# VH-VL binders against q9y8t7: the designs that were tried, part 59

Target 1, 261 residues: q9y8t7
Amino acid sequence: MRDSFLQKAIASAKDRTSLLEEIAGNCSPKPGRPSLSSSIREWVYRVGGAVIAEYKRCSPSAGAISTLDPVSYVQATRDASAAYSVLTEPNWFCGSIELIPYFARYKPVLAKDFIVSETQIRIAACMGASAALLIMEALTPRELQELAAAASRYGVEVLVETPDASHAVEASRLAPGSIIGVNSRDLKTLRVDYEAMLREVSKAREQLPGEVILVAESGIDSPDKALKAFKAGAQAILVGTAFMKNPQLREKILAELLQIP
Short names: E, the ipSAE of ESMFold2; O, the ipSAE of OpenDDE; V2, 0.75 times the mean of E and O plus 0.25 times the DockQ between their complexes.

## First folded at step 22 (VH-VL; framework fv_zagotenemab)

Design r4 (at its last look DockQ between E and O 0.77; V2 from the best seeds 0.77)
Fold by OpenDDE, look of step 22:
Order: C-alpha cells, then structure tokens, then sequence
Structure r4 (fold): chain C 261 residues (1-261), chain A 123 residues (1-123), chain B 112 residues (1-112)
C-alpha cells in the first residue's frame, strides 16, 4: 500500500514539528501585517484582477524549477503583484519559513505549506505572513475549523484550497471570512486540470456570496489562461512555476487586464 | 511476469449492459493506476479514464464521464469498465493499461498494456 | 485539452531507411518544465500498444537503440535510425501530465 502525496506531505510536516516549535518558541505574532484580502480587492478594483505571485523553487513532479533568487524575483514581480505566495515546505518544494520576512517587506505574504498544526500558523505569523494556506483535502472539517480559528487569533487570514465548487462552498461555511481557492492540480495524481478548474471556479462563483474572494490556483502559464480564469469568476490567480521561469509574465498579464473594456 | 489480462471479446446489442475486466498480475496491484483506452475501428487511441485501485479514486475524460463506469476490486487485482446501455458507437477495442505514478519510473506513463477487449455492438 | 498533432499521417519507407516522426503540441509544458511527460507508443498490427519512449527521450526497457526521442516545448520527434521489418507500425505520442490525458492522431509507418 502506497501513501498518497498528501499523506507523505502531512507526515513530513508532522516530522518537522519539533524543529518548528524550536523556531517558534521565541516568537509572538506582531500586529499590523497587511491584509491579503484587502490587497486583492484593491487590485480587482483597479485593474479587474489580482495576481498572487508564488515563489517556488521545487515541486514534487518537476524537481528543481528555477534558481531564481528572491531578490531577482521580487524585482521582476513587485510592481504587478498583489501578494506573494511563499512555499515553506522544505522537502518537496525547497521552501523555507525564513523566506517569509523578505517577501513580507513588499507585499502581503501567503504562507504556503501543508499546515496541520496551530504552531505552523503561529510561526508563519511571527515571520510576517498575512495569510496561511489550509488544504481542505488534507484536513478534516473539524481540523479546518480549528486551524482557521487559530489563524484568526493570530491575525492571519486563511486561504482554503479546495478541489471543486462543492468543497469551496463547504469551506466557506466551515471557515467564514476565508479566501477560497480552487486548485487545478489533482492532489491525488499531482496532474493538472486547468479546464476543470475553470469550470469549478465558475460554479463556485455562482454559489458563493459575492464578498467571498475566489482564487484560481495553479495551471496558469499564459496571459490568455489568466484572463480566462478572471472571466470564469476568480478575483485572483495564483501563479507559481510560470513566474519562476518567466517573472515578466506578470507584466504581460497586467497589460492584458488593462485592455479589457 | 508483470501483465494485464483482459476478458474476452463481446458481441452485444444496443441497449444491453456490459462489464469487461482487466486483471493484473506480477506486481502490487494497488501501487499503480489502471488506465482505460478506447480504439475505434481504424482509429487512434483515446484515453477514457483511470482508477486508483487502492481507494477507487477515478478520473474520467469528459466525453466518457457518465457514459461508462470504471471500478476495481483490489482483492482480486481486477479493474472493470462497464456500460449500462451500449450503443452501436461503442463498438471498439478497449485496452487497459498500467498507469505509473508521479514517483514511479517511468513517470506518468502507461508501461504495461492488456491485450485488449473487442466490443461489438450491432442490431 | 492539450492537442497533440502528429505528422505525417502516413510515412512510407523501405527497410533500412531513417524514419522521422513529428508530434506537435498546441501548448507548451511550461508549468512543469523540469520534466516533460511526452511519451511514444508503438502499436503493431493486431497488437496492443507498447511503451517505446518516455519523457521525450528515454528508451523504455527492451527498446532497441535505433529508436530515439527528442524535442522540447511544443515540438517532439521520434526517430528510427534504420527501419527494421518489425518497425512498421503505428506510432502515437501521448502527454501524461495534463487532464485529460491525450494521444496524438498517430503516424503509420508502412513499407514502401
């Protein structure tokens, strides 16, 4: 019997608990972090959509993606991004929790990891994260609620990643006020289904209250795909690998958005 | 030897139900996916869908979603493809294949194929 | 979906000749550039397909060295350096990363 990627990732996260607690033991979340939701809404108002630029050096399927350093990445994306998504998972994504402070200087930061404990949220907040990722498929409904509540206590917003519209609706109920993401990546196979994502985003938008921020996650590697996501009903898109390879893609996306009448 | 063995040829009439099988041997059945591929007469290969026999997770190509059902019985290392009501247009060769996972070698490929099951649907 | 277009539809050659088969995708595999999960399959008449090349350029187990794969981005090629009688078959490219999984239309290599 083989473990799924999620199971492995969760196990890894649990294994890192001791180290994480060591790091977090001397920190307390600071107030005054910028709001991810507010930034997204501002960009939606200004240009019709927000881009969350993800800094991801590795992935399970791709291995090493890019050697682009954080400084160069920020230089290329800062003016056209609403927020940064920072991978903090070290084993599969070559991430680090210590990357958060740097990116947090410039934009609201989404701490992206396989979060299974309150400690992970606390340390992310201490590092300056504005939001934390909760993966619905990795958590029980109760766990999701508890972690979302914990995030609230630390002044951290939550982006709940979901596989489809029905789960998106459920997530919005379980974690009120959270940002809802629909992932194009099948977490069972780690394959990508961009078209399915678009359909689910559209369905989700029809069912979710208007104030709920909807994010299309992953699978976007062109301005055209970005625009389609926005047209489908997403207020924001999260772009990772494509930006790591070509950070200037963000500017191209922005340019296209500005041309929409 | 690693192999997939499919059930025999089927001759059916429109409206009839059908369930064909694909049995794996020589490997851990739950460590790989089972992929179903259709090949209409004289045509190319079409991916229909897949199943993880370990937990029965399935994924379908949109044109086959709701048209067929993919299932598995891991206790006997067997996957199934079934129709509730066959159409003449379902006449084709159907292959099962072993689908490798993201952490397998090779990755995301169909490395072992069944011999195929010919399904003929005619009045 | 990722549409894979193979060309030519039919390739008529003699034994001993070099065969070059093309597979073109409408979309680049840009968001997983570390690996390109483009594979080639061979299907001989009356037989099931078999894996020939995986991830663009890797020969599967038991595949003769006269078969090679190359390419990047949107253009991929299968080359048979010297055709053997048993190589006359239909060849399919396939991408195994984006749902739905898709095959090319196939190239039939037939004897001239």
Amino acid sequence: as target 1 above (261 residues)
Amino acid sequence: EVQLVQSGAEVKKPGESLKISCKGSGYSFTDYWIEWVRQMPGKGLEWMGEIDPDDDYTKYEKNFKGQVTISADKSISTAYLQWSSLKASDTAMYYCARGTYWDSSPEYAFDIWGQGTLVTVSS
Amino acid sequence: EIVLTQSPGTLSLSPGERATLSCRSEQSFEFDSGNTYLHWYQQKPGQAPRLLIYKVSNRFSGIPDRFSGSGSGTDFTLTISRLEPEDFAVYYCMQGYHYPLTFGGGTKVEIK
Scores: ipSAE 0.856, ipTM 0.928, lowest interface PAE 0.5, mean pLDDT 94
Fold by ESMFold2, look of step 22:
Structure r4 (fold): chain C 261 residues (1-261), chain A 123 residues (1-123), chain B 112 residues (1-112)
Amino acid sequence: as target 1 above (261 residues)
Amino acid sequence: EVQLVQSGAEVKKPGESLKISCKGSGYSFTDYWIEWVRQMPGKGLEWMGEIDPDDDYTKYEKNFKGQVTISADKSISTAYLQWSSLKASDTAMYYCARGTYWDSSPEYAFDIWGQGTLVTVSS
Amino acid sequence: EIVLTQSPGTLSLSPGERATLSCRSEQSFEFDSGNTYLHWYQQKPGQAPRLLIYKVSNRFSGIPDRFSGSGSGTDFTLTISRLEPEDFAVYYCMQGYHYPLTFGGGTKVEIK
């Protein structure tokens, strides 16, 4: 049986834990980190939707996908973004926890990695992250609950990434108060299923309390796709590929949003 | 020699069940997906779905989901496509193909194809 | 779903001529930039398809260098520099990244 990409990433994250402890050891979470959920709600109130802009330097299949430095990326994107999603995974995404401060200065930061330990959450908060990603498919129900509880103790919000509506409902039960993501990327094949994601966002919206923030993740590469995700019931979209290619996407998305009643 | 060998042609009546097979040899069967492709008479190629025979993970094209079942038996290096109740519109050539993963060349392509199984459904 | 439109539907040529086959997508299907999972297959009468070109321009093992692929964005081309008798077949493009996986409608290359 060969290891899936997710299994390899989880194993790597476990190996990295000891090094992370050595690098950051006794650090304390930075005070005054802004709320990811509050920023999303403010954008939803003001314009009907929120954009989380992802900073990603590599991908598993492509290797290097951008040479844009963090400062230049922020300059191009900050006025359109409710938050940043910052890859901290070094092996496939060329990320680092040390990238977080470049973004956290301006917006709430979601630390995006394969989080398997409380140490990763604490260190992300030390660097200024407002939230941490938990991948439901990478964790047992108990692990998800324990990591969400740890995040709460460090004042870190959680975005739980899920593959479908039934998992989204379960994630909301296991990690109350978390932000819930529905991912168009199949974590087994790494292919994208945008239409399935739209259907699952809609189903999740119907089954979850209105105050639960839903985020549509991956595969959103046009204003039309962004609008459809919002109409399906997502309050935020997470955009990586489109922003790395076209940082001015903000104006196109806003033009589409203003067409709603 | 790396190859996929499919079961022979089938002539069936509407309402009958059918299970056709695709046997891989010359490679580690569980290291690759098996893809199923339909070609209706005189028409182009249509992706139906796929299976990872290592853990039976399946993905279907939406119009085939619930209409066919894709399965595998890794102990005999064989994938299957099956119908519980055939229709005349199921008359077609059915190919299996070997799919690669994101980290193996030729990425996301179908590099080895079976010879095809002709299924004819008529009264 | 990603619709791939191939043109022309039929290309009537003589052996030795250059064939140029087009495949267009309405939408980008790149994965995180840098890779385009657009592939070309050949299907001879009565035979299964075979892979010719993967990821736009990479020749598959054993494919003669008279076959080449090119393109970017939404427009892709398969070129056969000098047609040989065995090259008269139907050619399909396919994208392998977005579910559902989709093929173009095919271009039949036939003898004039």
Scores: ipSAE 0.687, ipTM 0.860, lowest interface PAE 1.2, mean pLDDT 89
ESMFold2 (binder alone), look of step 22: mean pLDDT 91; pTM 0.946

Design r5 (at its last look DockQ between E and O 0.66; V2 from the best seeds 0.78)
Fold by OpenDDE, look of step 22:
Structure r5 (fold): chain C 261 residues (1-261), chain A 123 residues (1-123), chain B 112 residues (1-112)
Amino acid sequence: as target 1 above (261 residues)
Amino acid sequence: EVQLVQSGAEVKKPGESLKISCKGSGYSFTDYWIEWVRQMPGKGLEWMGEIDPDDDYTKYEKNFKGQVTISADKSISTAYLQWSSLKASDTAMYYCARGTFWDSSPEYAFDIWGQGTLVTVSS
Amino acid sequence: EIVLTQSPGTLSLSPGERATLSCRSSQSFEFDEGYTYLHWYQQKPGQAPRLLIYKVSNRFSGIPDRFSGSGSGTDFTLTISRLEPEDFAVYYCMQGYHYPLTFGGGTKVEIK
């Protein structure tokens, strides 16, 4: 029987629990972290959309994506980004939870990992994360609720990643107040479906309450694609690989947004 | 030998239902995807959709979504493509192929093909 | 969707000649974070397609060395250095990463 990537990633996350606990020690989350949702709303108000810049050094299929260091990345992306998404998964994405403090100096940070335990959320919060990713397809409804509640206790916002509009609606019910993301990546095949994402974003926007922040996740590598996502109803876009390879893309996206009457 | 063997040619009338099959052998059937590809007479290849026989996860090309159903029975290493109501425009050669995963070699390719099933729909 | 445009539609050549087939992608990006899952298939008359080249330039098992693939960005090429009689067929490029998976329109290599 062949395990899916998601299954492998979850298993890996579980295996890393002891290490994470060692790293965290007796850490306690500190208050006063900037809000991801507030930042997104500010950018939506100012320019019509928010960009979440993702720092991702590796991917499961490609291995190393870029050698761009965090300092250079921030220098290139800070001015036109509402937040940072930091990959903390070490095995497939070459991430580290220790990257969070650096990025958190500049923008709200989304801790992006395969979160399956409260410990992961606590540690992320201790590191300075403003939000944590919960992948709906990786969790039972009960687990999602419990982790979302845990995040709330630590003052961490939640971005729930969903595959489609129906799940987006469900996620909003299971985790009230959460940011909802629609991914372009099929977690079964790891292929990308940008057009499907756009359709689902549009559907989700029609069904979700207006106050719910909707994020189009990944699959965006051009200003045109970014604009389409915003037009579809996303308040924010999460851009990873494209920014790692071409950080200046953020400026181009911003420029296009500013031209929208 | 690794191979996919498809069911025989079909001659049908519009409105009839049809289910054609693709049987894998020589490999672990659930370790690869099954891809369905249409080739209309004298035309090129069109991806229709795919299935993971392990858990019956399916993905369709938008024009085929709702028009056909892809399924599988892993107990007999067989995938299926079916129509509830055939149209004359469904006349084509239909190929199944083995689709590889991201962590396979080759990656994201169709490395083994069935011999094809010719479906003819006419009044 | 990613549209793959192949040219020419038909290529008439004699055995022993060099064949150059083009596949152009509508997208100007790498298909997967540094990798391009652009493949070539050969379909001989009356037969099912077979995998020829995978990931732009890798020959599949059993494929003669007279077949080679190259390209980057949006432009890809299949080259047959010296056509053999059995090489007269239709060739399709395909991208296997972005949904929907898409094929080019095909290039028919026919005998002059």
Scores: ipSAE 0.862, ipTM 0.932, lowest interface PAE 0.5, mean pLDDT 94
Fold by ESMFold2, look of step 22:
Structure r5 (fold): chain C 261 residues (1-261), chain A 123 residues (1-123), chain B 112 residues (1-112)
Amino acid sequence: as target 1 above (261 residues)
Amino acid sequence: EVQLVQSGAEVKKPGESLKISCKGSGYSFTDYWIEWVRQMPGKGLEWMGEIDPDDDYTKYEKNFKGQVTISADKSISTAYLQWSSLKASDTAMYYCARGTFWDSSPEYAFDIWGQGTLVTVSS
Amino acid sequence: EIVLTQSPGTLSLSPGERATLSCRSSQSFEFDEGYTYLHWYQQKPGQAPRLLIYKVSNRFSGIPDRFSGSGSGTDFTLTISRLEPEDFAVYYCMQGYHYPLTFGGGTKVEIK
């Protein structure tokens, strides 16, 4: 009867992509896009963990966020960031595909949206995105496989966002070679369960091959939480509002990463 | 009038089962979640878990998971809290409350409370 | 799990006096996505709790303007500017955004 936030977002994405499919020209993916996975692995090699800095202007919970313009945000975050996660969803996150080029000049970009069509992936790559988000809870297994295959054809890596370890393992099977995210945010309530996320990252790390990149998402708002996520087996963390609001957090996380023996 | 009305006080023995109820009226029952809160004698408030009556999605506090069952029957606007085998340590006041989220004021707060159901478990 | 620590445990005051109740969080809410979802409830003897203040400082419908809330980060305050006889009760803070939802231990405001 009542649609969850996720169901509303999926319905909106289908409407948006219908127009995109009508107006999408024969644009080609931008050449020379850097690899998200390679950047994460380089940071893990150098300092023991990678930070994906998220840029978002709004959220369902916050509405408009006090945020920097894209250029200022890059200047504040580039030294501590392996990549950018750029919201392109317009209704709840106030995002746009037009934001991607501002970030892609400097770092690999993950296009973050409710992706339901390969057209969304192609257009993100036309704008310079290196990777696209697929939300496992939003897709059937067949849809996940099809979108991951489409991403591969466009030279776009995939981050599959999952709620727990069992879904993380299944996502790795359905979309081999994908980066796997474990999200602490309940997509029905939008509440955060950080401790559950840590447990599920640890379980996923134990069950997945070591070469699979794990990303911990949401609820990481202190250096201690960042370190615990890395110790649980995440190679990267995805941090949004905390970086937007606290420059000390960014610098503190980097400083602690550099002290890893 | 918007209200939550709970079933009456219960006196039980250890090992017995129990199902207490929380009936909503004066509002669209499936538009809000039901929260359950325990208050042990002389103690503060403890969140036990919640349910979306529309689709029965539940979330439990970790120490109550597997110890109680939260359920709902939206056709009669009623939520339930039940035990398969009561313990003396289950003696407490149990409240239901109406919960909201990011998109409905008062966001993430419990705006309407039931009157409470006292459960006494003794030999 | 976020621990909310209320102080004092008991506050003995007379009608007409100002009451100041503190709630301290084990974790800062400053960087949460959205507002700070810290709420205050009142529980009178033998009664269910009722919502007073939500999101730190917003009075709930029907709550008198002598009740106010403030704070940020880890430190939050409920203020009753002039105690009325009906205000002698136990007051709880609660955070509603992080699982598990947690209440503070309560502050009893009693007549002396």
Scores: ipSAE 0.767, ipTM 0.883, lowest interface PAE 0.9, mean pLDDT 90
ESMFold2 (binder alone), look of step 22: mean pLDDT 92; pTM 0.950

Design r6 (at its last look DockQ between E and O 0.74; V2 from the best seeds 0.73)
Fold by OpenDDE, look of step 22:
Structure r6 (fold): chain C 261 residues (1-261), chain A 123 residues (1-123), chain B 112 residues (1-112)
Amino acid sequence: as target 1 above (261 residues)
Amino acid sequence: EVQLVQSGAEVKKPGESLKISCKGSGYSFTDYWIEWVRQMPGKGLEWMGEIDPDDDYTKYEKNFKGQVTISADKSISTAYLQWSSLKASDTAMYYCARGTYWDSSPEYAFDIWGQGTLVTVSS
Amino acid sequence: EIVLTQSPGTLSLSPGERATLSCRSEQSFEHDEGYTYLHWYQQKPGQAPRLLIYKVSNRFSGIPDRFSGSGSGTDFTLTISRLEPEDFAVYYCMQGYHYPLTFGGGTKVEIK
């Protein structure tokens, strides 16, 4: 029997608990962090869509590490992004919670990790994160509810990542007020299904209350794909690898958005 | 020897049900995916879908979703492709193949193929 | 979906000649780390396909060195340096990263 990537990632996260406790120490989340949801809504109002720029140095398939440093990344994306998504998972994504404070100086930060404990949320908040990722497929409904509640106590918004529209609806019920994401990434195979994501985003938008922010996650590497996601009903898109390779892609996306009547 | 052995040729009529099999041997059956590929007469290869025999996770190509069912019985290292109601247009060669994971070598490839099962549907 | 177009549809050559097969995608399907999961399969008449080249340029186990793969982005090539009689077959490219998994239309290498 082979453990899935998700299972491995969760196990890794659990193993890091002691280290996280040491790092967190007696930290207390600071108030006054900018709101991810508010930023997204502002961009939707202004230009019709929001871009969450993800800083990701590695991915699970191993080998290649992006050499793009955080400073250069921010310089290239700051003016055209609503928020930053920062990978904090160290083993598969070469991330670090220590990256959060830097990005948080400029935009609301989504802390992306395989969050399985309240400690992870607390430390992210202490580092300045505005939001934290909860992966629905990694959590039981009860765990999701508990972690979402914990996030609320720390003043951290939650983006619940879901695989499809039905789960998106369920997530919105389990974690009221959460931002809902639909992932193009199949967490079982780690393949990408952009078209499926678009369909599910559309379905989700039809079923979710209007106030729920819907995010299309990953699989977007062109302005055209970005626009399609927005047209499908996403208020925001999360773009990772494409931005790491070409940070200026965000400006191109913005330019296209501005041309939409 | 690592191999996939498929069930024999089938001759059916429209409206009939059919279940063909693909049995793996020589390797841990649950460590790889089983992929199903259709090849219509004189045509190219078409990916139909896949299954993880370990937990029965399935993925279908959209045109085959709802048209066929992919399943597996890991206790006997066998995967299945089935139709509830065959059509003449289902006439084709059907291949199963071993699909590798992202962390396998080779990655995301079909490295072992069954010999194929010819399905003929005619009135 | 990732549409793979192979050309030519048919390639008529003699044994000993060099064969160059093209596989072109309408869009890039590169992996996060920069890898491209473009594979080549060989299908001889009356047989099941077999893996020939994986990840653009890697020969699968047991594949003769006369087979080579190259390319990047959206353009990929399978080369057979010197055709052997047993090489006359249909060759398919496939991408294995984006759902749905897709094959090219195939190139038939036939004897002139």
Scores: ipSAE 0.856, ipTM 0.943, lowest interface PAE 0.5, mean pLDDT 94
Fold by ESMFold2, look of step 22:
Structure r6 (fold): chain C 261 residues (1-261), chain A 123 residues (1-123), chain B 112 residues (1-112)
Amino acid sequence: as target 1 above (261 residues)
Amino acid sequence: EVQLVQSGAEVKKPGESLKISCKGSGYSFTDYWIEWVRQMPGKGLEWMGEIDPDDDYTKYEKNFKGQVTISADKSISTAYLQWSSLKASDTAMYYCARGTYWDSSPEYAFDIWGQGTLVTVSS
Amino acid sequence: EIVLTQSPGTLSLSPGERATLSCRSEQSFEHDEGYTYLHWYQQKPGQAPRLLIYKVSNRFSGIPDRFSGSGSGTDFTLTISRLEPEDFAVYYCMQGYHYPLTFGGGTKVEIK
């Protein structure tokens, strides 16, 4: 039988967590971490939408990918970004928790990993992360509730990544106060379905209270796609590393936001 | 030998049901996707949808969603395409193909094709 | 949806000539890390399609070296350097990364 990428990533995360629990004993969450949700709301107020810029050095499909070093990446992206999404998963994304402190100097940081234990959340906060990713498809409803509660105890916000509007509504009920993401990437095939994501964002916006922050994830590689995601009801978009390295595209996104009717 | 063998040609009337098959042999059936492709008479190729036979995870093109059912029985290495009520506009050649994963060459391509099943729907 | 436009619709050539087939899209459909999952298939009359080229330029196993692929971004080309009699067929490009998976409309290569 073939294990899916998600199954492998979850198993790896459980393995890493066992090691982390052995070494984690004396760290406490870093004080003064900025709020991801507040930064998103500020950008929505000022411009009509927010950009979360993702930093990753590898991907499962491509291996090592073309991207800037952290210093150059921040220099190119900070003025257009409400926050950074920083991969901390080491095996397929070449991420590290050690990246968090650098990015956190400039913007709120979402620690992006396959989170299966509250230890992962605490350590991310020790390094300065403002928020942590929970993948709904990787967790039972009880696990999602428990991890979100743990995040709250550590003063860490949660972005719950979901595949569609039905799951987005369920996630909001299971993890009240969380930021809700709708992901265009199919976690089984790793293909993207941007048009389906737009429809599901729109459906989710209709069913969720207006104060719930809705994030459109993956597949946003042009200013037109960014504008459509915001018009569908997303307050923020999560934009990949290759897109953020292109000055023409990031400047065009801001110009499109300023033209929102 | 690695191959996909489809069920034979069908002649049906509108409103009838139909289930056509695609049997894989010579490889680990649950390690690959099965893709379905329609070719209308004299026209090009259209992707209809796909299934992972290991857990029955499916994806459909929007115009085929709700119009056909894609399924599999991994115990006999067979995938199916099914209509509950055929229309004359369903007249076409239907291919199954083996879909590869993102991490296996030829990535995201259809490397093995069945011979096709001609479905004719006429009153 | 990624629309692939192939040109020309029909290419009338003699054996031994070079064939150049175009596949274009309105927007890039690169993987967000730089790969392009653009594939080429050949369909002879009365037969199922067969894979020729995957990921723009990689020849599939058993495909003669007279077939080559190139391109980037929104513009892709299949080249047959010297047509053989068995190469007269319809050729389709396909993108395999964005749902829904899409084929171009095809280019028929026929004998002049």
Scores: ipSAE 0.608, ipTM 0.834, lowest interface PAE 1.6, mean pLDDT 88
ESMFold2 (binder alone), look of step 22: mean pLDDT 93; pTM 0.954

